# VHH binders against q9y6x5, part 344

Target 1, 379 residues: q9y6x5
Amino acid sequence: LPPKLLLVSFDGFRADYLKNYEFPHLQNFIKEGVLVEHVKNVFITKTFPNHYSIVTGLYEESHGIVANSMYDAVTKKHFSDSNDKDPFWWNEAVPIWVTNQLQENRSSAAAMWPGTDVPIHDTISSYFMNYNSSVSFEERLNNITMWLNNSNPPVTFATLYWEEPDASGHKYGPEDKENMSRVLKKIDDLIGDLVQRLKMLGLWENLNVIITSDHGMTQCSQDRLINLDSCIDHSYYTLIDLSPVAAILPKINRTEVYNKLKNCSPHMNVYLKEDIPNRFYYQHNDRIQPIILVADEGWTIVLNESSQKLGDHGYDNSLPSMHPFLAAHGPAFHKGYKHSTINIVDIYPMMCHILGLKPHPNNGTFGHTKCLLVDQWCI
Short names: E, the ipSAE of ESMFold2; O, the ipSAE of OpenDDE; V2, 0.75 times the mean of E and O plus 0.25 times the DockQ between their complexes.

## First folded at step 16 (VHH)

Design ga71 (framework vhh_7uia_1)
Fold by ESMFold2-Fast, scan of step 16:
Structure ga71 (fold): chain B 379 residues (1-379), chain A 124 residues (1-124)
Amino acid sequence: as target 1 above (379 residues)
Amino acid sequence: QLQLVETGGGLVKPGGSLRLSCVVSGFTFSSWAMAWVRQAPGKELEWVSSISGSGGSTYYEDSVKGRFTISTDNAKNTLYLQMSSLKPEDTAVYYCARVQYVYHSGTWIPFDYWGQGTQVTVSS
């Protein structure tokens, strides 16, 4: 049988949740598969950027989805989670489902993964669901499993996205053990349902399944706010993105805006675009604004108002709180193997290898994932 | 037009063997996973085994693993369940089913077509 892969994301699943809570279904999945304890994501540690990095193997400056809110000065277009359907934003890279459809006569299927309801390079996932947060996990799983079993050309790559535990992480904060325990137990039950369905449908032993996430979550507080209005008047700039990474488009001289912001808060770093640390790989794209503000972990940038968020992400990608995990099971993967860390961009070339696809140029390193795979020598 | 016809049930002593057959018409095995499900007296419906539509991959409920074998003969459009080391607890009506993908309100609805059932009784 041709190789098949299902890629599942639980948004905002911080790696150390695995240590602090019980996951009987996920632990059973891992026992017969592989676990990567930490995945170092890309900067900014946000949903749209990291989901696109997983499926392209590229840093944000290279794939063009550089934030959850973006502005293009040339076209005057704006991107947000409520305005994300313009192919313009997605066309700077080729995601794996497009490659899967174009290199061989294969189909792709998608249940809500960011970008899959958008034609990218005039190619849309063969089967997809228009994004709607109200659609249950069960309905998403219904469609994915139907398409995996009932498609010609065969579906060889499928994606499934779920908004939790991110939504609850924002609402309650990751330190709220009572609420997070309830949410994470529900996610573990959904993993149990997914495995049971794949077994009942005759797919389990011949399907490669990856369970991962885009980022983690850190605790925020009303005591850790940076009021941008105390630093600079709104007349000097246009705000493209706010927190915890603010994207500033100056209306006056860039140096003057920088000088007004530079020493405003000890809990925020202010960068001219060309001075952004090289380790972020966050500079070489026109969608990255002339001045970028980076809040310290747990600090929220606000405009003379309180924040209702008790948890957030978007912070420095070196922070363990921002890291997700990766678990996988299937014919391509070893059983009972634990690995310490990989980069999120390494997932793409690994998936290309599993599917027999030639990867587009990317920032991942196949060697980092070799120890996970049965057909590779771990050195 | 779609039909599943089950045969092979009957009375068997504990430790015995029995082979169930299900002849299907109106679709091809390569497009669908097939399952055996059973209902014991006074109990809810229980999934027993599934086989993939294209790869022959097999899956079993834990209580039957090592004792039951599911298989297909695609040329004959027939699904089989070979049962060995039968126990009184295996007494049930056995149904051949075409596997569905539907999940509603926390409840599995995993079958869109299934047969009339065949009675398996394991008693001394």
Scores: ipSAE 0.000, ipTM 0.269, lowest interface PAE 16.3, mean pLDDT 88

Design ga72 (framework vhh_7uia_1)
Fold by ESMFold2-Fast, scan of step 16:
Structure ga72 (fold): chain B 379 residues (1-379), chain A 124 residues (1-124)
Amino acid sequence: as target 1 above (379 residues)
Amino acid sequence: QLQLVETGGGLVKPGGSLRLSCVVSGFTFSSNAMAWVRQAPGKELEWVSSISGSGGSTYYEDSVKGRFTISTDNAKNTLYLQMSSLKPEDTAVYYCARVQYVYHSGTWIPFDYWGQGTQVTVSS
């Protein structure tokens, strides 16, 4: 009986929501499983980069999805949500579903996880749904569990992605207790539905389930704006990405652009690419632009305009507000164990171990997740 | 020919007990989970309990946990639901179902074969 794993992401689920709101279904899940209280994600703390880091175990400079908006200086290609189906952007790494399909006679299944509707190294998830935000959680759950139950060769790795609480975190901000309470209760109910579906199908005790997220959320304000137009004229640069990490491609001398930006606001750091802090692991890729601006937590970079976002992410990955959590249940995991912190890149080698796959070279450390697993000794 | 035949329903008083039986022919339990599903008058179908085919693991909807017990007798090819401490809210038609996805009426549903159902009525 091959081991099976379902990886579930609730986009933008900030770790400290677990301490500030009630989650009866998630707490029941954790009681007989494991909880990692903080997952230190990769920089920049954005959706596409971090989702790809979870399934590759690589920093963004290594897997090539360095932002949600990118420009590749070598090929002159532009990346946006509308062209994320070009394999070019995803081919700098091998995600776990590709490894699963190529190393063993096994299938993978995907309900909306970023990259799963793209052929990567000429391999697409065996079963997948084209991305469509209008598709309900119930329909995604129904498809993923149907594929787990009916596939030949068997589905051993499955993914399920849900856009909340990220969408509401942007709209209301994480400090809006009334709206966030309602949204998070809905998420907890969806977790309850997931567990009930797996119990109904007789899968619950034989399936490994990981519930995690890609990043957190921080409160923004119209009182915390950095107007880039007050710093530099548009004729000097091309803007590749704006906020909270701006990616600047100079049209004139790089030093001139840098000098115009470097002292413009006390609430952003301006880096030449080679001066980006080593701890970010955000330097060695052609898709990282010559000048990067990093806004302080809660500050929004704008172009002579207001921002509609009351919450945002993308900030420094050392900020607790940017950290998600990880909870897991199943035959591979201890029961009732709590762990303080892992790195998001550590999830990939752990998942490879559970599935019996040889991981591709990666930035994760298997030792960081040993204490979660029943077949490992924690020292 | 694959068949599921439920028996054991009836009228009981609140606090009473019943044992439902589902005789299976045309397949064996070992490859598929089996479930009990109920439908109360004017309500949606509600999953009640499942038993895994290979692991012997049992699962229950929260409202019946501690009151109902699902089991199998492989020699008799029979699935059981032992119901105790019955409440008026347990009044429903109870169906035995094989857990396997099938395409039906435009969607995938997690039960490919069901019995005819057996009526359970809990009233004074």
Scores: ipSAE 0.580, ipTM 0.864, lowest interface PAE 2.2, mean pLDDT 92

Design ga73 (framework vhh_7uia_1)
Fold by ESMFold2-Fast, scan of step 16:
Structure ga73 (fold): chain B 379 residues (1-379), chain A 124 residues (1-124)
Amino acid sequence: as target 1 above (379 residues)
Amino acid sequence: QLQLVETGGGLVKPGGSLRLSCVVSGFTFSSSAMAWVRQAPGKELEWVSSISGSGGSTYYEDSVKGRFTISTDNAKNTLYLQMSSLKPEDTAVYYCARVQYVYHSGTWIPFDYWGQGTQVTVSS
């Protein structure tokens, strides 16, 4: 019988929440599984880019989902409202559910993971839910586990996405301990429900389960605003994305726009596209704009208005506050093993190995995850 | 056709023991997981325990861990629930169920075949 994998994402689950709050259900999951304490995500540290990196093993410049709001200079198309269903945006990579369905004629199932309700290279997840934030975790869990149990060809790869703690992280900020404690306890209870459901179904010891996230969260403040309107007039550029990474498309000479922005704030770095630091792997794609502004941690770029966000993400991926964690349990994984750090692009080749799939060329390094796996030698 | 028949229920005092049996006909355990589910008076259905198909992995609701033991005899196509240290709150009708999703009355439920149930009463 083929190996099965359920990949679960809790959006915006900052790694150090594990040290500052109690998670009895997650702790029991980890005790009999593995924990990677920090996952170094890709730049920019945003939802759509990092969720697509997890399932493709590619940097954003390679998979093409470079932000939650994008403009393609070659085709003149706009990606807007985060839920744009045009396959054009997703076709620069092959996500794992497509590979899973095509290599062994297996099925894939998805409860709300970004991209799973879009046909990519003419292939859509075998079972999926159209994105709707109002659908409960219980309904998503019920559908995903039903598909895991009832499908023909069998569902061997399944994904489950949940919007918390990201939504509350934005609303309250990660340093609001009272509100975040309540939100994180609810998430731990959902993890308990997940484990209980899998035990009920007789799946727990034979299913590989990964619980991870796309990014962390940092505290923002009304005292840490960068007013872009104080730097440059609106007539000089088109704004493609605002904060904390602003994507600037000049309407006039690029050098003139750059010169107006370069010294506007000590809390923002301004890059011409070709000068974006190589360590970001955020340069070689037509959807990356000619000028990129990168705010310092906790600083918000605004247009002569206050920000309502008390927490945000999108910042430099070297910041520990931007890092999620990864926990996993199942026959492929050791029990009680802790690992310090992997790159988020390493998850894809690891998942391909577990499922017996041939990975597409990717930026991950399988060697980085070998110590998590029972069938691998890591010394 | 598929049939599940539960036996072994009855009246016991707190701290007592009972063994429930479920004889299955029409399929073999190697093709599906099996579960015990209970319904207390005036309450919703509660999952109690499951056993994987051919793997023999066992699972329990937290309130029954250490007190109940699920097992199978594959040669007899029989599922068992050994209950010990019984409490008044264990009073319920106990159902044997095959773990397989089925669509019923507008929703998906994780059990497609059920027995008629056997009453367990823990009192006095």
Scores: ipSAE 0.498, ipTM 0.829, lowest interface PAE 2.7, mean pLDDT 91

Design ga74 (framework vhh_7uia_1)
Fold by ESMFold2-Fast, scan of step 16:
Structure ga74 (fold): chain B 379 residues (1-379), chain A 124 residues (1-124)
Amino acid sequence: as target 1 above (379 residues)
Amino acid sequence: QLQLVETGGGLVKPGGSLRLSCVVSGFTFSSRAMAWVRQAPGKELEWVSSISGSGGSTYYEDSVKGRFTISTDNAKNTLYLQMSSLKPEDTAVYYCARVQYVYHSGTWIPFDYWGQGTQVTVSS
């Protein structure tokens, strides 16, 4: 029978939450599987970019989802919100569910993972749910497990996305121990429900399950605001994305706009596109704007308004606060193995190996994840 | 609470003029770009004009350039649209809008808040 994989994401699950809060169900999962303590995500450390990097193995400049809000200067199209279903935005890469369906003529299933309700290269996930944040975790889990058990051709790759703890991280901030403890306990209970459902259905022993996230969360404050309106008049530029990475499209000379911005705040770095640090892998795409502003950790860029966010992400991907974790269990994985760090782009070639798929060209390195796998020699 | 209130619409003969006013409350007016948009019956919203929060730059849709003038009075938290040489094609409900600089598919000027609108009718 072909190998099966379920990829689960809890949005905004910061890696060090595992050390600061109790997760009895997740710890039981890890005890009989593997844990990667830190996953170094891609820049910018936002939801849509990192979720697409997980399933393509590509940096944002290569897969084209460069922010949660973006503008393409060549076509003059805008990606305005999380429900944008224009295939144009997603067609610069081939996600694993497309590869799974085309190479092996297998089925894929998706419960809300970003991009799965969009036809990409004329291929949509065999089974999917249109994105709707109001749909319960239970309904998503029920659909995924039904599809895993009852499909022909068989579902060999399935995804499940949940919006927490990201929504609560933004609302309360990661330093609100009382509220975050309550939210994280609910997530651990959902992990317990997931494992119990898979055991009840006889799937647990033969299914590979990855639990991961796209980014972390850092504490923000009304005392750490950068007022962009104090730096530059709105007549000089169009704002494509605001915080904590501002994407600036100049309406006048780029050098003039840059000069007005470059010394405005000690808590913000201002880059011309060609000067963006190479380590970000955030330069070679038309959707990356001519000027990018990068706020320091915990600082929020605003337009002469207060920010309602007590937590945020999008910051420098070298920051541990921006890192998620990865836990996995199943026949492909060792039991009781702990690994320190992988790159988020390494997940894709590992998943292709587990499923027996030939990966599309990607930025991941299979060698970084081989120690997690029972059929590989770790050097 | 944030509120935009338009006044000054009415019936005018072709070639006439009108001055629309929009009183803004609930935010620091001079910090945000403001716009006028219009909607003729049965048609989509059409951007007319924008002004920067500083009042230093103004922008116009091509069909109204040289005929319309956008301005602000920051002390009164008021946005104006002076319309001259009005044409029957200018007949629409005119809305005052706050510009958030977020683009929507197919449009260059996004708005997070609008007024109730004021009717401008140009006919003989």
Scores: ipSAE 0.000, ipTM 0.091, lowest interface PAE 23.6, mean pLDDT 88

Design ga75 (framework vhh_7uia_1; at its last look DockQ between E and O 0.87; V2 from the best seeds 0.00; counts 0 for: pae E 8.7 > 2, SAP .723 > .668)
Fold by OpenDDE, look of step 17:
Structure ga75 (fold): chain B 379 residues (1-379), chain A 124 residues (1-124)
Amino acid sequence: as target 1 above (379 residues)
Amino acid sequence: QLQLVETGGGLVKPGGSLRLSCVVSGFTFSSQAMAWVRQAPGKELEWVSSISGSGGSTYYEDSVKGRFTISTDNAKNTLYLQMSSLKPEDTAVYYCARVQYVYHSGTWIPFDYWGQGTQVTVSS
């Protein structure tokens, strides 16, 4: 039988949560598998971009999902969480479920993973759920495991997405120990439910499972605000994305807009598109706007509107607070092995290897994950 | 056509042992995962144990680990659950079930065929 892989994402699960909170189910999962303590995600550290990087192995400039909110100046199209189903936005890359789907006697399944309800390169997952935040984890899990167990051709790759602890992180802030403890306990219980379901179905030993996340969360405050209206008139630009990385589309001369913003705050870096630091790999795409503003960690870019978020993400991808973790279990993985760090784009070639898929050109390095795999030499 | 028949239940004292049997007709265990589930009075159905189709993998809920053993005899088309160190909280009707998703009551259920069940009562 072909190898099977389930990829699970808990949105906004900061890596150091594992050190600061108790996760008996997840720890048991890790004990019987592998852990990567820190995953360096891609810039910007937002949900759609990073989820697509996981399944493509590409930096955001390459796969074309460069933010949760995007604008294309040529087509005049907009991308957002409420408008994300146009293949136009996704077709600059080939996600792994499409590659898998096109193989002989294989199919893919998805429970609300970003992009999975969109025909990409005229291919859509054989099984998928339309995104609906009101659908319980249990129902998502039930569908995924049903497809893994009951499909013909067999589902060999599946994705499962859950919105927590991101939503709560935004609401309470990651430093709220009382509320986040409650939230993270629920997450651990869901992991317990996942494992139990797989055992119940007799799938546990034969199914490869990856549990990861797209980004972390940093504490914000009303005392750390950058008000753009204090620096530039709103009539001089269009805001495509706001915080903590603002995408600015000038309505007047770009240089003039830049000059008005460059000294707006000591807690914000302002870049012309061509001057964006190379380390971000966030330059070579038309969907990146002419000017970007990058707030320092914990600072929020605002207009004359007050933000109520106590936590946020999207900051510099070198910040530990932005990093998720990766845990895995299954025939392909060692037991009881811990690794310090990988890049989030490294997950793609690893998954391709596990599934026996030829990877598309990508930015990942297979060598970074060799120590996780039983069939590879660990150098 | 397909039938599962559970036997072996009864009254036992705490710390005692029982061996449940499930005789299957209409299909074979070859490449077929099987499970035991139980339902206590006033409680929801609870998964107890599963065995993979090959028989190479066995799984247990946490509360029965180390005490219960699931096994099969393919030649007899029989599923077993050896229960030891029984506790009052193990009191329930025990069902054997074939692991196979079926659409029922508006949702997919992971078990398509069940037996009539056998009563297990653990009491001093």
Scores: ipSAE 0.680, ipTM 0.892, lowest interface PAE 0.8, mean pLDDT 95
Fold by ESMFold2, look of step 17:
Structure ga75 (fold): chain B 379 residues (1-379), chain A 124 residues (1-124)
Amino acid sequence: as target 1 above (379 residues)
Amino acid sequence: QLQLVETGGGLVKPGGSLRLSCVVSGFTFSSQAMAWVRQAPGKELEWVSSISGSGGSTYYEDSVKGRFTISTDNAKNTLYLQMSSLKPEDTAVYYCARVQYVYHSGTWIPFDYWGQGTQVTVSS
């Protein structure tokens, strides 16, 4: 019986939602498994980069998905949430589903995890859904559980992605207790449906399940805007990404653009690429633009004075509001154990260990997660 | 050739007990996950309980947990549901089903074979 793993992400699930809202189903999942209260994610704290970091164990500069919007000056290629299928962007790393399905008598399955509908190194997940945000959680769950239950060779690694609470967090902001309570209740019900489906199918006791997220969410306000057009003429640069980390490609001398920006707002840090703090691990990739602007928590960089976002993410990865959680259940995991923090890149070598896979070179540290696992002595 | 035959239903007073049986033929019983599902009057089908193909893992819907016990006798190719502390809300037709996905009516359904059902009525 080969070990099996289901990796689930609920996008934008801030770690402290667990303390501030009711999650009867998720709390029961945690009670019979493990919890990591805070996962320190990678900078920038955006969706595509952090989902790829989970499955590669690499910092963004190393796996090449450095933002949700990117530009490559040599090839003149653009990446965006509507233009993400070119393998060029993804091929700087090998995600775990590729490594898994290259093993003897193993398959991988995917329900919309970023990158799983792309042929990375000419290899696409053995079973997958093309990304379509209109597909219900129920349909995603039906496909994943059908593939876990019926496939030959067996599916040993599967992924499942859901867009909430990120979408609602952007719309309402995390401080809107009334709306977020309703949204988070729906998500807890989906977790309950997941667990019940696995029990009904006889998968629950022998399947390892990780429920995690890519980032959190912070409150925004119309009182916290940084108007970039007030500081610099748009003709001096190309804007690759805007907020809360702006990616600036100068059209004139880089130092001149930097000097126009450096005093634009006390609520924004302006970095030449060489000066980006080392703790971000966000420097050594050609897709990182020559100048980045990093807004303070809760501040929004705009080209005009209005913004429709009430919540956002992408900020400094040291901020607790940017941190997701991780919960896990299954034969590989202890029961009733809580752990304070891990790095998001540590998830990859842990998953490789559970599946008996040789990890590719990565930035994770297996020792950080070994206390979660029953086969490890935790001292 | 595949057949699932439920027996053991009947009329019982609240607080009473019944044991449902499902005799299977036409497949290797000990390798198949099996389930009980029920349909109460005016309600949709509801999953009640499942047992793994090895017989080592059992699962229950919340409202029956602690009152119902699913089990198998592999030598007799028989699935059981021991029901105790029965309530009027347990009144339903109970079906034995094999847990295997099948394509039906435009979607994947997690049960490919069903018995004809046995009526359980809990009434004073």
Scores: ipSAE 0.012, ipTM 0.574, lowest interface PAE 8.7, mean pLDDT 91
Fold by ESMFold2-Fast, scan of step 16:
Structure ga75 (fold): chain B 379 residues (1-379), chain A 124 residues (1-124)
Amino acid sequence: as target 1 above (379 residues)
Amino acid sequence: QLQLVETGGGLVKPGGSLRLSCVVSGFTFSSQAMAWVRQAPGKELEWVSSISGSGGSTYYEDSVKGRFTISTDNAKNTLYLQMSSLKPEDTAVYYCARVQYVYHSGTWIPFDYWGQGTQVTVSS
């Protein structure tokens, strides 16, 4: 029988939460599996970009999901992060579920992972749920495990996405220990439910399970606002994305727009596209706008208004507050092993190895994850 | 006809032991995941233990771990639950169940076939 993998994401689960809160169920999972303490995500540290990087192994400039809000200057199309189903946005890469279905005679299953309810290269996940935030974790888990149990061809790759702790991180901020403690305890209970369901079904020792996240969270404040309207009139540009990375499409001379923005705030860096730092790997795509603004950690870009967000993400990917973790258990993984850091793009070639798939060209390095795997020699 | 027949229940004192048996017919037992589930009076159905089909991996609910042992005899098409150090809280009807999803009453449930149950009573 082919190897099976369930990939689980808890959106916005900052790595440091593991040190500041108790997770008895997750700690039991880790005790019998592996933990990567920090995963260095891709820039911009946003939900759609990083979820697509996990399943393609590509930087955002290469897979084309460069933000949660995008504009493509070549085709004049606009991307909305609210249930946009246009395959155009996703077709610059081949996610692992597509490869799984086309390369092998196997099925994929998906409970809400970004992109899985969209046909990509004319291929949609064999089993999927249309995105709906109102669907419970229990219903998602029930569907995913039913598909793992009752499929022909067999489901070998399955994904499960949950919106917390990101939604609460935005609402309360990561420094609100009372509210975050409640939210994180609930997530730990959901991990307990997941493990118990797999044990009940007789799958636990024969299924590979990865629990990870796309990014972290940092504290924001009404004392840390950058009012863009103080720097430039809105008639000079079209705003494609606002905060904490603003994407600016000039309506006038690009140099004039740049000159109006470059000295606007000491807490914001202004880049012409060709001057974006190479370390971001955020330059070579038509969906990256001619000018980008990058706010310093904890600063919010606004248009002459207050912000209701007490927490946010999207900031520089070198910031530890932006980093998630990765935990895994199953026949492919060592037991009781801790690893310090991997890049989020390294997850894709590791998953391809576990599933016996040939990876598409990617930005990950298999060597970074081989110490996690029982069938590999660790240098 | 698919059939699961549980036996081995009875009255036992706290700290005692019982072995439940489930004789299976009508499907390929050796490759099939099987479970024991129980229902105490006035309580919801509770999963107790499972055994994987091909690997013989065993799993237990936390409250029974170390006290109960699930096993199979493939030659006899029989699933067992060896229960030791029994507590009054273990009093329930015990069901043998096949682990396979079925659509029932608007939802998927993880047990498509189970027996009539056997009563276990733990009392002085």
Scores: ipSAE 0.652, ipTM 0.891, lowest interface PAE 1.7, mean pLDDT 92
ESMFold2 (binder alone), look of step 17: mean pLDDT 78; pTM 0.775

